VHH binders against p19838r805to892. Designs and how they scored, part 1

No score or structure here was measured in a lab: all are predicted.

Target 1, 88 residues: p19838r805to892
Amino acid sequence: QGDMKQLAEDVKLQLYKLLEIPDPDKNWATLAQKLGLGILNNAFRLSPAPSKTLMDNYEVSGGTVRELVEALRQMGYTEAIEVIQAAS
Positions, changes and structure headers below are counted from each chain's first letter, unless a header gives other numbers; Kabat numbers aren't used for antibody chains.
F, E and O are the ipSAE of ESMFold2-Fast, ESMFold2 and OpenDDE, as the mean of both directions, binder to target and target to binder. V2 is 0.75 times the mean of E and O plus 0.25 times the DockQ between their complexes.
Where letters were taken out, [cut] stands.

## First folded at step 11 (VHH)

Design u4
Fold by OpenDDE, look of step 12:
Structure u4 (fold): chain B 88 residues (1-88), chain A 121 residues (1-121)
Amino acid sequence: as target 1 above (88 residues)
Amino acid sequence: AVQLQASGGGFVQPGGSLRLSCAASGFTFSSYIMGWFRQAPGKEREFVSSISGSGDYTYYADSVEGRFTISRDNSKNTVYLQMNSLRAEDTATYYCAAKPDHGYLSRYDYWGQGTQVTVSS
């Protein structure tokens, strides 16, 4: 069972914004690949907020904050990690 | 030049149906996600539905899920929005939009003129 509920809504909102940027290496699609959800990118792309849709699916699938942070670390997305850690 | 021309709006009673069409030109239609948005008076523009370039994937806002159906005919460069079980809250100006299917940004590059949908008894 995941623990994404540990992240406050404002933290999630910050993450959404960080993942909706025109950086090919630090976007929701890259994160989805790191989290093993890349096969859903075609679906996520259709949503009005792909980063939110990704994270919602990640949460529902039992994802963990730890795995999320690790994925972000692999992406070198220090700012996103800091957002999560600041809330801990 | 890119053009998106929406049509099919009108007046309907609650529970009624309408079919919107959006004819596209000026870009490789099948390589773009087509989307429908709507804006009611005094409200922000909101996402309604989108469909992938191939038509294999669709997405709907929760508020229209099960009532609206998006489809496309790439041979006609047209995207459709079948709206069933219409409600008063569906009243809005509806807009057709396009963004690249290969992209990851949420913004749409092309927008058409709106078509008015009014649901009222």
Scores: ipSAE 0.831, ipTM 0.925, lowest interface PAE 0.5, mean pLDDT 96
Fold by ESMFold2, look of step 12:
Structure u4 (fold): chain B 88 residues (1-88), chain A 121 residues (1-121)
Amino acid sequence: as target 1 above (88 residues)
Amino acid sequence: AVQLQASGGGFVQPGGSLRLSCAASGFTFSSYIMGWFRQAPGKEREFVSSISGSGDYTYYADSVEGRFTISRDNSKNTVYLQMNSLRAEDTATYYCAAKPDHGYLSRYDYWGQGTQVTVSS
């Protein structure tokens, strides 16, 4: 069971933009690996919205906001963490 | 200069088939994801299908999976869309597009002019 539904849709939209940048460390593919979803990265990159596809998969897999924040912290992605925490 | 030239559109009856082609030039074709998008009048452009630079991986919108098949021939710099079991709701201008196959962006860099597909009883 997860709690990703507690994250507002506008927060999720901001996260998608932050994860779709040309940065080797701060991107959706690195996040997918931290969340244990790296095996699906070929599908994510071919989808029309890679970061949304990743986040939807994480949510249906029972992912939690706490674990999402921890993964972002391990990536050093403070800007993305701040987006989540400003909405809490 | 980059060119993407889509062709193969036409008028077809429901249940029929069409094969679209998109000839590419001006970039290293095998290093790019190729995608098909479509737009009906008055509607937003929507994703149809994509294929990796090598051709090893494909992705389909739910509305077309099982009916459409994307493929590519890197020796001819061409991507294809085989469209079977066509329906009236498939009526649209179909566009091919390209983006680098190792980036993290969702947007496609290059777009063709499109080819019209009309499915009518």
Scores: ipSAE 0.723, ipTM 0.883, lowest interface PAE 0.7, mean pLDDT 93

## First folded at step 15 (VHH)

Design z4
Fold by ESMFold2, fold request of step 16:
Structure z4 (fold): chain B 88 residues (1-88), chain A 121 residues (1-121)
Amino acid sequence: as target 1 above (88 residues)
Amino acid sequence: AVQLQASGGGFVQPGGSLRLSCAASGFTFSSYIMAWFRQAPGKEREFVSSISGSGDYTYYADSVKGRFTISRDNSKNTVYLQMNSLRAEDTATYYCAAKPDNTYLSRYDYWGQGTQVTVSS
């Protein structure tokens, strides 16, 4: 049961930018692995918007905001967590 | 020093085919994702297709899936777009673009000058 529609679009846009940086730990590819979507990383990197493609796939797969925050916590990505939590 | 030269555009009837080429120089071609974008007058540039540095993986916009095929020849530093079943809405300037295959960025670093495709009766 997914609840990703609870995130406002501007929150999602901020998150996409935070995940599309050249950081070896704080990127969309690492997040995909934490969310169990790592086998799709070739498709994500080839899409025009890798972070959006990842997040859309996660949402249609029934992903939850709580699981997203936990994955970000495991990555140590405090800024991304704060963006999500500040919008609630 | 980086150059992307797109060619192969032209006039074609609906239902016809064209093959675009983009010759690259000034970077390690096989280490770059290559992509095609297009822009019609009065519209935003839109993604068409991309291909991994090795050529093993491809991605297509929904509007072209099943009609267009991206490919590359790393021995010739060239990416191609085979365009079949062309429609009027495919009329646009087509641009090739390149970004490193090891980046997490969505931004493309290098852009070609474009080649015009016109689909009309």
Scores: ipSAE 0.698, ipTM 0.876, lowest interface PAE 0.8, mean pLDDT 92
Fold by ESMFold2, fold request of step 16:
Structure z4 (fold): chain B 88 residues (1-88), chain A 121 residues (1-121)
Amino acid sequence: as target 1 above (88 residues)
Amino acid sequence: AVQLQASGGGFVQPGGSLRLSCAASGFTFSSYIMAWFRQAPGKEREFVSSISGSGDYTYYADSVKGRFTISRDNSKNTVYLQMNSLRAEDTATYYCAAKPDNTYLSRYDYWGQGTQVTVSS
């Protein structure tokens, strides 16, 4: 079972903004690939809130905050990691 | 200038059907995600459905899955919404919207004027 419910909603909202920017490396599509959810990227892209849709799917599939932070580290996304770590 | 013009709204009985059209101009239609949104009086605009630039992928809000079908004809620069099994809660102004199919942003760049759908006995 995952532990994504430990992340406060305002932290998740900050992450959504950070993942929905015009950056080739620091975006929700790249994160989805790092989390093993890349096959769903067409669904995420078409949803009304791609980063939220990605995060909801990750949480429902049993994803962990530790794995999320590691994926963000692999992307070099220090600001996103800091948002998560500041909430602990 | 970009224009999106929705049409095909009207009055219909519960359980009935309508087909909406949205004619687009002023951009490369096949490179844009097209979507339908709706807004009932006093409510926020809500997402209904979207379709990729190629037409190969679609997405639906849970409230309309199995009843509504989005499609597009790139030769006519037109997106459609086939609405079946209509209910009173589907009553709203329906808007088409467009955003580039290569963006990571959630917001839509262009919006139509809307067409009214009223489901009533």
Scores: ipSAE 0.693, ipTM 0.878, lowest interface PAE 0.8, mean pLDDT 92
Fold by OpenDDE, look of step 15:
Structure z4 (fold): chain B 88 residues (1-88), chain A 121 residues (1-121)
Amino acid sequence: as target 1 above (88 residues)
Amino acid sequence: AVQLQASGGGFVQPGGSLRLSCAASGFTFSSYIMAWFRQAPGKEREFVSSISGSGDYTYYADSVKGRFTISRDNSKNTVYLQMNSLRAEDTATYYCAAKPDNTYLSRYDYWGQGTQVTVSS
């Protein structure tokens, strides 16, 4: 619900994999837009791991797990939400 | 057929400079992100730098920021890596790679042959 630092590394790794897919509705770029970080998508795309780079930037910016889950909910990405909730 | 041919590697002393080139063919060059990777013996391949199809955006690994510069010439279908202030830890085989500019995936579809860079006193 709170600090992104509370998410275990293995949970983050699972999220990274779920977000780097060719689905236009359930990818890291869509998540970035929902989180207000879409202006950085060009930078994320060029990074070696776009979903990880997004999540790292989100964490550094003070993003919360609650807001992350809400963004994923707006995307209809149930599997990603379940990964987070299973670890809570 | 897709081809990526890297060149410009060599032997230099610490603090020296090299400029790598990668000539591409077989795909719409300007529609692809071009990247450089490197691999040292006994180590995993690591990302070095990438550049967008238009050349407007670049990305660098922390280990090379301020020392390396990636650029491209779409009229020549070539991507470059200017390497300054070289260090011993930069010693590796350097590879050129390409992936579509519109992909969400991290993997690269095309890889070239490596060019050896050796930094030693």
Scores: ipSAE 0.860, ipTM 0.939, lowest interface PAE 0.5, mean pLDDT 96
Fold by ESMFold2, fold request of step 16:
Structure z4 (fold): chain B 88 residues (1-88), chain A 121 residues (1-121)
Amino acid sequence: as target 1 above (88 residues)
Amino acid sequence: AVQLQASGGGFVQPGGSLRLSCAASGFTFSSYIMAWFRQAPGKEREFVSSISGSGDYTYYADSVKGRFTISRDNSKNTVYLQMNSLRAEDTATYYCAAKPDNTYLSRYDYWGQGTQVTVSS
C-alpha cells in the first residue's frame, strides 16, 4: 500500500520545481521511467503541471516514499532526496 | 516577434456552440505545444486543453472533457477549440498559449490577448 500522503504539500511543491528543469538526468520524464510510469509521459507532458500529474498518478497507483527516494538516488538527484529527508 | 491572436468568441445561449481560433506567427508552430486557458473576472486563470506539436496527443481539464475538442492545422499555423454544450460556467476570456514541445517546464512562454466567451440565457 502507498504512503505518499505522508509528504507535506510544501515538500511536494519543492519536488515539482526540482523536476521541471532541462537536465536530461534530473527531470520528471526520467523519474517517470524509473517509477514504471514512462508509458504515460505524453499525458504528463501535455498536462498543465507535468511533475504534479506524475506524482498524483504515482500516489494513486500505490507508490511509496521509499521507492521514490530510491528512484531519485538512481538519478543521482541528491537535492531532491534531501528535500524529502529534511521533512522527515 | 511572436504573435498569438485568438478569435471566435461571442455571446451564446446555454447549450450552444462556439469555435475559437488562435493564429500563431514568429516561431516554428509544429515544434510547440499549444494550449487554451480561461479566466473569468475575479477568478484565477485555469487550464482548459492542450495539444502536442504534431497534433497526435491531447489533454483536457476534467471540467470540459467530452464537451470541448482541441485541434490544430500546422499548415495554417492555427490551433482551434470547438466548444459544445456550453454552460454559464464557461463564461470567461479564453487565451491561447504556446511552449516548446521539448521542454520539461510547466510554464508557457507565449500568450495571446484572448477572446471573450459569454454564455447567458
Scores: ipSAE 0.672, ipTM 0.870, lowest interface PAE 0.8, mean pLDDT 92
Fold by OpenDDE, fold request of step 16:
Structure z4 (fold): chain B 88 residues (1-88), chain A 121 residues (1-121)
Amino acid sequence: as target 1 above (88 residues)
Amino acid sequence: AVQLQASGGGFVQPGGSLRLSCAASGFTFSSYIMAWFRQAPGKEREFVSSISGSGDYTYYADSVKGRFTISRDNSKNTVYLQMNSLRAEDTATYYCAAKPDNTYLSRYDYWGQGTQVTVSS
Protein backbone atom coordinates (compact mmCIF):
# COMPACT_ATOMS: atom_id res chain seq x y z
CA GLN B 1 0.00 0.00 0.00
CA GLY B 2 2.75 2.44 0.93
CA ASP B 3 2.83 5.11 3.59
CA MET B 4 2.66 8.68 2.30
CA LYS B 5 5.66 9.41 4.49
CA GLN B 6 7.70 7.21 2.21
CA LEU B 7 7.24 9.54 -0.74
CA ALA B 8 10.30 11.70 -1.23
CA GLU B 9 9.86 15.43 -0.85
CA ASP B 10 10.89 16.09 -4.44
CA VAL B 11 8.15 13.72 -5.62
CA LYS B 12 5.59 15.56 -3.54
CA LEU B 13 6.77 18.88 -4.93
CA GLN B 14 6.31 17.60 -8.46
CA LEU B 15 2.81 16.42 -7.60
CA TYR B 16 1.94 19.78 -6.08
CA LYS B 17 2.87 21.50 -9.33
CA LEU B 18 0.90 19.04 -11.42
CA LEU B 19 -2.21 19.52 -9.31
CA GLU B 20 -2.26 23.32 -9.25
CA ILE B 21 -3.26 23.91 -12.85
CA PRO B 22 -6.35 25.45 -14.42
CA ASP B 23 -7.60 22.06 -15.60
CA PRO B 24 -10.95 21.15 -14.01
CA ASP B 25 -10.25 17.43 -14.46
CA LYS B 26 -6.64 17.32 -13.31
CA ASN B 27 -6.39 19.50 -10.23
CA TRP B 28 -6.19 19.20 -6.46
CA ALA B 29 -9.91 19.83 -6.01
CA THR B 30 -10.85 16.86 -8.17
CA LEU B 31 -8.25 14.71 -6.44
CA ALA B 32 -9.64 15.73 -3.06
CA GLN B 33 -13.08 14.56 -4.13
CA LYS B 34 -11.70 11.21 -5.31
CA LEU B 35 -9.95 10.78 -1.97
CA GLY B 36 -13.08 11.61 0.04
CA LEU B 37 -11.76 14.98 1.21
CA GLY B 38 -13.82 17.18 -1.10
CA ILE B 39 -15.75 18.70 1.80
CA LEU B 40 -12.51 20.48 2.71
CA ASN B 41 -12.00 22.08 -0.70
CA ASN B 42 -12.99 25.54 0.51
CA ALA B 43 -10.33 25.32 3.18
CA PHE B 44 -7.76 23.95 0.75
CA ARG B 45 -8.44 26.78 -1.72
CA LEU B 46 -7.83 29.38 0.97
CA SER B 47 -4.58 27.79 2.08
CA PRO B 48 -1.30 29.13 0.68
CA ALA B 49 -0.68 25.83 -1.14
CA PRO B 50 -3.87 23.89 -1.86
CA SER B 51 -2.15 20.77 -3.22
CA LYS B 52 0.21 20.57 -0.28
CA THR B 53 -2.59 21.15 2.22
CA LEU B 54 -4.59 18.38 0.58
CA MET B 55 -1.67 15.95 0.66
CA ASP B 56 -0.86 16.79 4.26
CA ASN B 57 -4.44 16.15 5.30
CA TYR B 58 -4.54 12.96 3.28
CA GLU B 59 -1.40 11.73 5.00
CA VAL B 60 -2.73 12.59 8.46
CA SER B 61 -5.96 10.74 7.70
CA GLY B 62 -3.97 7.58 7.02
CA GLY B 63 -4.12 7.67 3.26
CA THR B 64 -1.90 5.34 1.27
CA VAL B 65 0.18 5.79 -1.86
CA ARG B 66 -1.79 2.99 -3.48
CA GLU B 67 -5.07 4.78 -2.93
CA LEU B 68 -3.53 8.02 -4.18
CA VAL B 69 -2.43 6.35 -7.40
CA GLU B 70 -5.87 4.81 -7.82
CA ALA B 71 -7.52 8.21 -7.41
CA LEU B 72 -5.15 9.72 -9.97
CA ARG B 73 -5.91 6.83 -12.29
CA GLN B 74 -9.63 7.55 -12.01
CA MET B 75 -8.80 11.13 -12.98
CA GLY B 76 -6.82 9.92 -15.96
CA TYR B 77 -3.83 11.88 -14.71
CA THR B 78 -1.11 9.72 -16.23
CA GLU B 79 1.66 12.28 -15.69
CA ALA B 80 1.05 12.37 -11.96
CA ILE B 81 1.02 8.58 -11.72
CA GLU B 82 4.30 8.39 -13.61
CA VAL B 83 5.94 10.77 -11.16
CA ILE B 84 5.01 8.48 -8.27
CA GLN B 85 5.94 5.27 -10.06
CA ALA B 86 9.29 6.61 -11.24
CA ALA B 87 10.27 7.17 -7.62
CA SER B 88 9.32 3.65 -6.53
CA ALA A 1 -6.75 50.00 -13.00
CA VAL A 2 -6.56 47.57 -10.11
CA GLN A 3 -5.55 49.05 -6.79
CA LEU A 4 -5.00 47.56 -3.36
CA GLN A 5 -4.11 50.02 -0.64
CA ALA A 6 -3.22 48.78 2.81
CA SER A 7 -3.27 50.99 5.89
CA GLY A 8 -3.33 50.80 9.67
CA GLY A 9 0.26 49.84 10.33
CA GLY A 10 2.26 51.37 13.15
CA PHE A 11 4.28 50.87 16.30
CA VAL A 12 2.86 48.81 19.16
CA GLN A 13 4.17 47.10 22.25
CA PRO A 14 4.05 43.35 22.73
CA GLY A 15 0.56 42.27 23.71
CA GLY A 16 -0.96 45.22 21.88
CA SER A 17 -3.50 45.28 19.10
CA LEU A 18 -3.66 46.72 15.61
CA ARG A 19 -6.22 46.70 12.82
CA LEU A 20 -5.13 46.71 9.19
CA SER A 21 -7.36 47.68 6.29
CA CYS A 22 -7.01 47.09 2.58
CA ALA A 23 -9.15 49.09 0.18
CA ALA A 24 -9.66 47.53 -3.23
CA SER A 25 -10.74 48.95 -6.57
CA GLY A 26 -10.70 48.06 -10.24
CA PHE A 27 -12.14 44.54 -9.96
CA THR A 28 -15.26 42.70 -8.73
CA PHE A 29 -14.26 42.52 -5.09
CA SER A 30 -16.80 39.92 -3.94
CA SER A 31 -15.56 37.47 -6.59
CA TYR A 32 -12.06 37.39 -5.16
CA ILE A 33 -10.33 35.73 -2.29
CA MET A 34 -8.50 38.33 -0.25
CA ALA A 35 -5.38 37.52 1.70
CA TRP A 36 -2.77 39.05 3.93
CA PHE A 37 0.92 38.32 3.63
CA ARG A 38 3.88 39.68 5.53
CA GLN A 39 7.60 40.01 5.01
CA ALA A 40 10.23 40.74 7.60
CA PRO A 41 13.71 41.97 6.73
CA GLY A 42 15.92 39.14 5.59
CA LYS A 43 13.01 36.70 5.50
CA GLU A 44 10.79 35.39 2.76
CA ARG A 45 7.25 36.58 2.34
CA GLU A 46 4.86 34.41 4.32
CA PHE A 47 1.15 33.79 4.20
CA VAL A 48 -0.86 35.17 7.12
CA SER A 49 -4.58 34.75 6.40
CA SER A 50 -7.18 34.56 3.67
CA ILE A 51 -10.94 34.94 3.31
CA SER A 52 -13.36 33.73 0.63
CA GLY A 53 -15.27 36.10 -1.62
CA SER A 54 -18.45 35.79 0.41
CA GLY A 55 -16.59 35.94 3.69
CA ASP A 56 -17.99 32.57 4.80
CA TYR A 57 -14.63 30.84 4.98
CA THR A 58 -11.32 31.90 6.49
CA TYR A 59 -7.86 30.41 6.75
CA TYR A 60 -4.99 31.25 9.06
CA ALA A 61 -1.33 30.43 9.33
CA ASP A 62 -0.56 28.44 12.46
CA SER A 63 1.60 31.27 13.76
CA VAL A 64 -1.36 33.67 13.98
CA LYS A 65 -4.26 31.36 14.85
CA GLY A 66 -6.24 32.57 17.83
CA ARG A 67 -4.65 36.02 17.64
CA PHE A 68 -5.52 37.39 14.20
CA THR A 69 -8.95 37.70 12.60
CA ILE A 70 -9.56 38.36 8.93
CA SER A 71 -12.84 39.89 7.77
CA ARG A 72 -14.26 41.78 4.83
CA ASP A 73 -16.95 44.28 3.94
CA ASN A 74 -17.94 43.78 0.34
CA SER A 75 -20.09 46.92 0.37
CA LYS A 76 -16.91 48.89 1.05
CA ASN A 77 -14.53 46.77 -1.03
CA THR A 78 -12.34 46.40 2.05
CA VAL A 79 -10.59 43.52 3.79
CA TYR A 80 -9.42 43.80 7.39
CA LEU A 81 -6.91 42.10 9.64
CA GLN A 82 -7.48 42.44 13.36
CA MET A 83 -4.23 41.62 15.11
CA ASN A 84 -4.35 40.94 18.84
CA SER A 85 -1.74 39.75 21.31
CA LEU A 86 0.98 41.01 19.03
CA ARG A 87 4.49 39.64 19.37
CA ALA A 88 7.90 40.87 18.31
CA GLU A 89 7.99 38.21 15.61
CA ASP A 90 4.89 39.76 14.04
CA THR A 91 7.05 42.71 13.00
CA ALA A 92 6.93 42.92 9.22
CA THR A 93 5.60 44.75 6.22
CA TYR A 94 2.07 43.52 5.62
CA TYR A 95 0.60 43.16 2.15
CA CYS A 96 -2.91 42.46 0.93
CA ALA A 97 -3.46 40.36 -2.16
CA ALA A 98 -6.32 39.10 -4.31
CA LYS A 99 -7.05 36.04 -6.45
CA PRO A 100 -10.25 34.79 -8.08
CA ASP A 101 -12.58 32.94 -5.72
CA ASN A 102 -12.92 30.00 -8.11
CA THR A 103 -9.25 29.56 -8.98
CA TYR A 104 -7.26 26.37 -8.48
CA LEU A 105 -3.98 28.26 -8.41
CA SER A 106 -2.06 29.29 -5.33
CA ARG A 107 -0.73 32.50 -6.84
CA TYR A 108 -2.38 35.85 -6.31
CA ASP A 109 -3.12 38.11 -9.25
CA TYR A 110 -3.08 41.46 -7.47
CA TRP A 111 -0.84 42.85 -4.77
CA GLY A 112 -1.06 46.04 -2.78
CA GLN A 113 1.57 48.27 -1.29
CA GLY A 114 2.78 47.26 2.12
CA THR A 115 2.06 48.76 5.51
CA GLN A 116 4.69 48.47 8.22
CA VAL A 117 3.88 46.83 11.55
CA THR A 118 6.50 47.09 14.28
CA VAL A 119 6.07 45.31 17.59
CA SER A 120 8.69 46.38 20.09
CA SER A 121 8.99 47.11 23.79
Scores: ipSAE 0.872, ipTM 0.948, lowest interface PAE 0.4, mean pLDDT 96
Fold by OpenDDE, fold request of step 16:
Structure z4 (fold): chain B 88 residues (1-88), chain A 121 residues (1-121)
Amino acid sequence: as target 1 above (88 residues)
Amino acid sequence: AVQLQASGGGFVQPGGSLRLSCAASGFTFSSYIMAWFRQAPGKEREFVSSISGSGDYTYYADSVKGRFTISRDNSKNTVYLQMNSLRAEDTATYYCAAKPDNTYLSRYDYWGQGTQVTVSS
């Protein structure tokens, strides 16, 4: 449900921060793999903002908020899910 | 002690070329992503380009794509930035930076001294 355009910019900014942590299970690279974008992780890593680059690519590829939440759920990243749900 | 020492800046006319170098020491160079940033007076520091530890992958800001080329020589612990077709808007102090290849963080751990690039007719 819902395209990524429905997420407010402040919500995205919060997600970016949550995904740039040294946790091996709760990070942008793990999320990228869950979203089927793991092949781009080298590019994301080299970008100035890996989480943002991931989210931008996910949005451009037609990714949905529903799938994002599901991926985060698989990661056990409850805090990130709550950020999204609080804004919805 | 970690050191990043940038060089190669100077004055050039529009359309000219410069090659920046950044010599690194004090860390395992090949295990780090190297990047170039720049900051013009009154503007925020902006990302220019980065290269993976092995050199197999590169990334460029849209503003420099097709004009700048990042490369590295791990045997010399040096990263380079070849800047062609320079424009006035490329005028800035250029900085090299380093972060581990396997980090999830966007921040760079090490920063070098800036080298001034001035593009003017």
Scores: ipSAE 0.876, ipTM 0.949, lowest interface PAE 0.4, mean pLDDT 96

Design z5
Fold by OpenDDE, fold request of step 16:
Structure z5 (fold): chain B 88 residues (1-88), chain A 121 residues (1-121)
Amino acid sequence: as target 1 above (88 residues)
Amino acid sequence: AVQLQASGGGFVQPGGSLRLSCAASGFTFSSYIMGWFRQAPGKEREFVSSISGSGDYTYYADSVEGRFTISRDNSKNTVYLQMNSLRAEDTATYYCAAKPDNSYLSEYDYWGQGTQVTVSS
């Protein structure tokens, strides 16, 4: 539930910032794995904005906000979840 | 000291080709992602292409996909950018940059001096 297109741009920007950190447990690479896109991590790393590239691919693949939140929960990334929930 | 020295820029007509080179020193070259960026007057710097430390993976901006090819020779500590089918909008100062191959960040640690590419009839 929840089309990724419905997430406001400012929310996405906040998520990008939260995910592009050196913490391997709470970054875009781990999120990609949780979302089933980990095989693309080498490509994401080479992109100018790994988190954005990940989320764009996730959206194109039909990913939902619900599944995104669930993945973040599995990561224990409470701050990222709060960013999404505050906007919904 | 870390050094990135780009070369190969020049004047080319639309449809022409140009090959940029960036010679690196002062760090373990094969352990770094190498990237090319460009900046035109009055515009923000934009990503052009990147290549993994081993050279096995490459990434391109949509605007250059199919026209530009990034490659590297780790034995020479050099990264290249083959630019084909050049367009006027490719006119910019091109910069070589480096970041660790295992980096999770978008930022590049090292930047070289720019080389000017001018595409004009």
Scores: ipSAE 0.849, ipTM 0.940, lowest interface PAE 0.4, mean pLDDT 96
Fold by OpenDDE, fold request of step 16:
Structure z5 (fold): chain B 88 residues (1-88), chain A 121 residues (1-121)
Amino acid sequence: as target 1 above (88 residues)
Amino acid sequence: AVQLQASGGGFVQPGGSLRLSCAASGFTFSSYIMGWFRQAPGKEREFVSSISGSGDYTYYADSVEGRFTISRDNSKNTVYLQMNSLRAEDTATYYCAAKPDNSYLSEYDYWGQGTQVTVSS
């Protein structure tokens, strides 16, 4: 069972902004791959908010905050991790 | 100069159909995602649908899924929106927009002028 609902909306909004950047190593597309959702990247890109769409799908699939943080850590995205941890 | 010209709007009764077109020029059309947006009176502009540069992938807002179909003809630099089973709440000014096919961003770079769609009995 996922626990993404425990993340405050403001935290999610900050993450969305951090993930919608042109850096291919630190954006939603790479995160999606780390989370096992990379096959949906074409759909995410076409959505009005790729990072939000990714996060919503991740939540629905039963994703956890722990796994999200681990994925971000693998990406070396310290700033994104700090956003999540600051709200914990 | 970049240009997006939308057409096909009009008045229809509920349950009716319309087909919007958006003719593009001034950029490499097939390298861009094309999107349709709409704005109803007193409401914010909302996403309707988008299609990848090749046309292989499409995305729809939940509110139009199953009723609207986005397509494109890259030989004509045109994107279409087939709107079936129209509802009163589909009444809005519809806009086409473009962003690079490889974009990681949500923002669209180019916007066309709107075409009015009015669904009313």
Scores: ipSAE 0.861, ipTM 0.944, lowest interface PAE 0.4, mean pLDDT 96
Fold by ESMFold2, fold request of step 16:
Structure z5 (fold): chain B 88 residues (1-88), chain A 121 residues (1-121)
Amino acid sequence: as target 1 above (88 residues)
Amino acid sequence: AVQLQASGGGFVQPGGSLRLSCAASGFTFSSYIMGWFRQAPGKEREFVSSISGSGDYTYYADSVEGRFTISRDNSKNTVYLQMNSLRAEDTATYYCAAKPDNSYLSEYDYWGQGTQVTVSS
């Protein structure tokens, strides 16, 4: 059962910016793979806002905040985790 | 020097069709995502469609999906936008843009001059 609607919009906006940087260890494509959405990465890449498109797809698919934080932990993306946890 | 030159705009009635072209030079065309954007007076520029460097993958804004088709001819360094079932709301200046095919960023690196599309009775 998904719960991504519990994240405030400003938290999501911060996450989008953190994932759209030229760092292969911290980008949205790696996050998509961790979330089981890697098969959609060409669609995300071609969209006007790749990280938002990824996150919207994850939310619609029933994704959870817990799984999002775990994926970010596996990436070592401490700043992104802190944004979620400090606002929650 | 990189150049993107859009053409094919014009005046058309609602329900009509137009085909836009964008000729590219100054970079390895097949290594770039090509995109179409549009801007009506007083509005922000908005995404319309994009196509991968190989042409194998495409993406469309919800407002145009099913009506517009993006394509490319890498032998001619040209990207196209076939616009069918045109509506008054499609009236805008249309711009082509390019970014590296493997980019993770939202931003496009190169932008062309626009071509005007006007849909009116």
Scores: ipSAE 0.633, ipTM 0.858, lowest interface PAE 0.9, mean pLDDT 91
Fold by ESMFold2, fold request of step 16:
Structure z5 (fold): chain B 88 residues (1-88), chain A 121 residues (1-121)
Amino acid sequence: as target 1 above (88 residues)
Amino acid sequence: AVQLQASGGGFVQPGGSLRLSCAASGFTFSSYIMGWFRQAPGKEREFVSSISGSGDYTYYADSVEGRFTISRDNSKNTVYLQMNSLRAEDTATYYCAAKPDNSYLSEYDYWGQGTQVTVSS
């Protein structure tokens, strides 16, 4: 079901940095809500790398790159979308 | 000013136990995530465990889960790390750190000086 393995690790690292900012329109907590993982946000917040923990959970749960891009589009996060699309 | 003072380190044999404490001042303790980190000589600092401001949620690195327990007492402004089943690879300087409970950042704002834990036969 999931295809997150298509993303190279350096792409994922760029995404982690882009999502670990205080901007409520662009942070990992908002992305988690868009991906249906918002109930886990307290665990993500406590982890050493919240964006990575979110993305690892999403991947293990069968998440797709298409759904990730759609969530980022709903957030208006053009830079994050461009990172994914330049690599694919 | 913010002060974090870790204590309770020492020399212990493999399989032994230690309890670390970190006394905090200079901020509203119950509004901060508290974390434990460790660094062995020549290695990168690594995450050990964290606890939410209320104490309701905890998180552990895989290498310590099941052996270490983080806790806090907000009436004493103190966070603890109970370390059981200690191994030689747990030898490090242990640091406590704090960041706001509402932070979405991975980085911690405040750091203690650390306490040495040495696990050796």
Scores: ipSAE 0.604, ipTM 0.846, lowest interface PAE 1.0, mean pLDDT 92
Fold by OpenDDE, fold request of step 16:
Structure z5 (fold): chain B 88 residues (1-88), chain A 121 residues (1-121)
Amino acid sequence: as target 1 above (88 residues)
Amino acid sequence: AVQLQASGGGFVQPGGSLRLSCAASGFTFSSYIMGWFRQAPGKEREFVSSISGSGDYTYYADSVEGRFTISRDNSKNTVYLQMNSLRAEDTATYYCAAKPDNSYLSEYDYWGQGTQVTVSS
């Protein structure tokens, strides 16, 4: 668990890259849905960095690293989870 | 062939207004997100605004929020950028770009040529 602020910037950058892919099972849009922010996907898509915008909103809404990891786990995105866990 | 042609740039004084236009061809316009970007000399290109294919959703950079308005006319295959309350820091070459409305990527597929906007006393 923990505050999203605890994630280093380089970790976030890696996550952004992993999430901005065309794979519908492993992208930011699916993650947003898992995190309960899917209703904002239209806005995220229009932003210059959808994954960053998602994660920034998630952080502002009080989201936790634990919940992020759980969402990624539900997505089966082990690579993204490993990026987070390697930094912990 | 895909074409994006921006126009409407020029010289204006601070506080002035300009309206940029970008005419598109060669793709299904209404199925694409249209975006405006700008680049000033010696600075990185930055996002300005974007609009969904239907025009129902818009997004703005913080630096232009409340001053700029993006819109589109799908019957004319044109996207617009109304720029009000212009500032010196808005001086840049402005570019329009397009990406599929269903894209998950941040990158835009098509880019037009720039139109210069200069805000100076």
Scores: ipSAE 0.849, ipTM 0.939, lowest interface PAE 0.4, mean pLDDT 96
Fold by ESMFold2, fold request of step 16:
Structure z5 (fold): chain B 88 residues (1-88), chain A 121 residues (1-121)
Amino acid sequence: as target 1 above (88 residues)
Amino acid sequence: AVQLQASGGGFVQPGGSLRLSCAASGFTFSSYIMGWFRQAPGKEREFVSSISGSGDYTYYADSVEGRFTISRDNSKNTVYLQMNSLRAEDTATYYCAAKPDNSYLSEYDYWGQGTQVTVSS
């Protein structure tokens, strides 16, 4: 079902920083939309760590690393994909 | 210049209530997320609650959910924190903070002077 625990904590921390930017093509809000979690974006925005809150929600919903990489690929976010793939 | 002035702190027994206020100036208040944070001696500052610029959306730390209520009055440029069912572990200096409502960042731009809350039997 889900395998997000496969990602090391330092990889997740790098991803959080990469997604907390104003660029609408590469921010966590756009990733949330791609992952089917866009309805929660106001909650994520108000949380103390929006990218982490998004990723925690995705993980407990059974999300997979493969689907995460595919969403990032659809966003054209090569830098974020490379962080994940360097850990593999 | 941006000013955030927190007030309303004090001494209260466990189970008691207290209401904090934070008066804001120097920015378009309704365009900013307002947040409350707290820091106990020897501990890291932690998030308590936040509210969107319009007031339509709120968020709470798990430790305060159901006991604290954040609100704002945009006509008075003021955000509030109603603190009910207070516990000893709520003892801290409480800070208000602001960031743009459209921000994708976790960091808050402006911070107020803290107000002390002490919950002791």
Scores: ipSAE 0.644, ipTM 0.857, lowest interface PAE 0.9, mean pLDDT 92

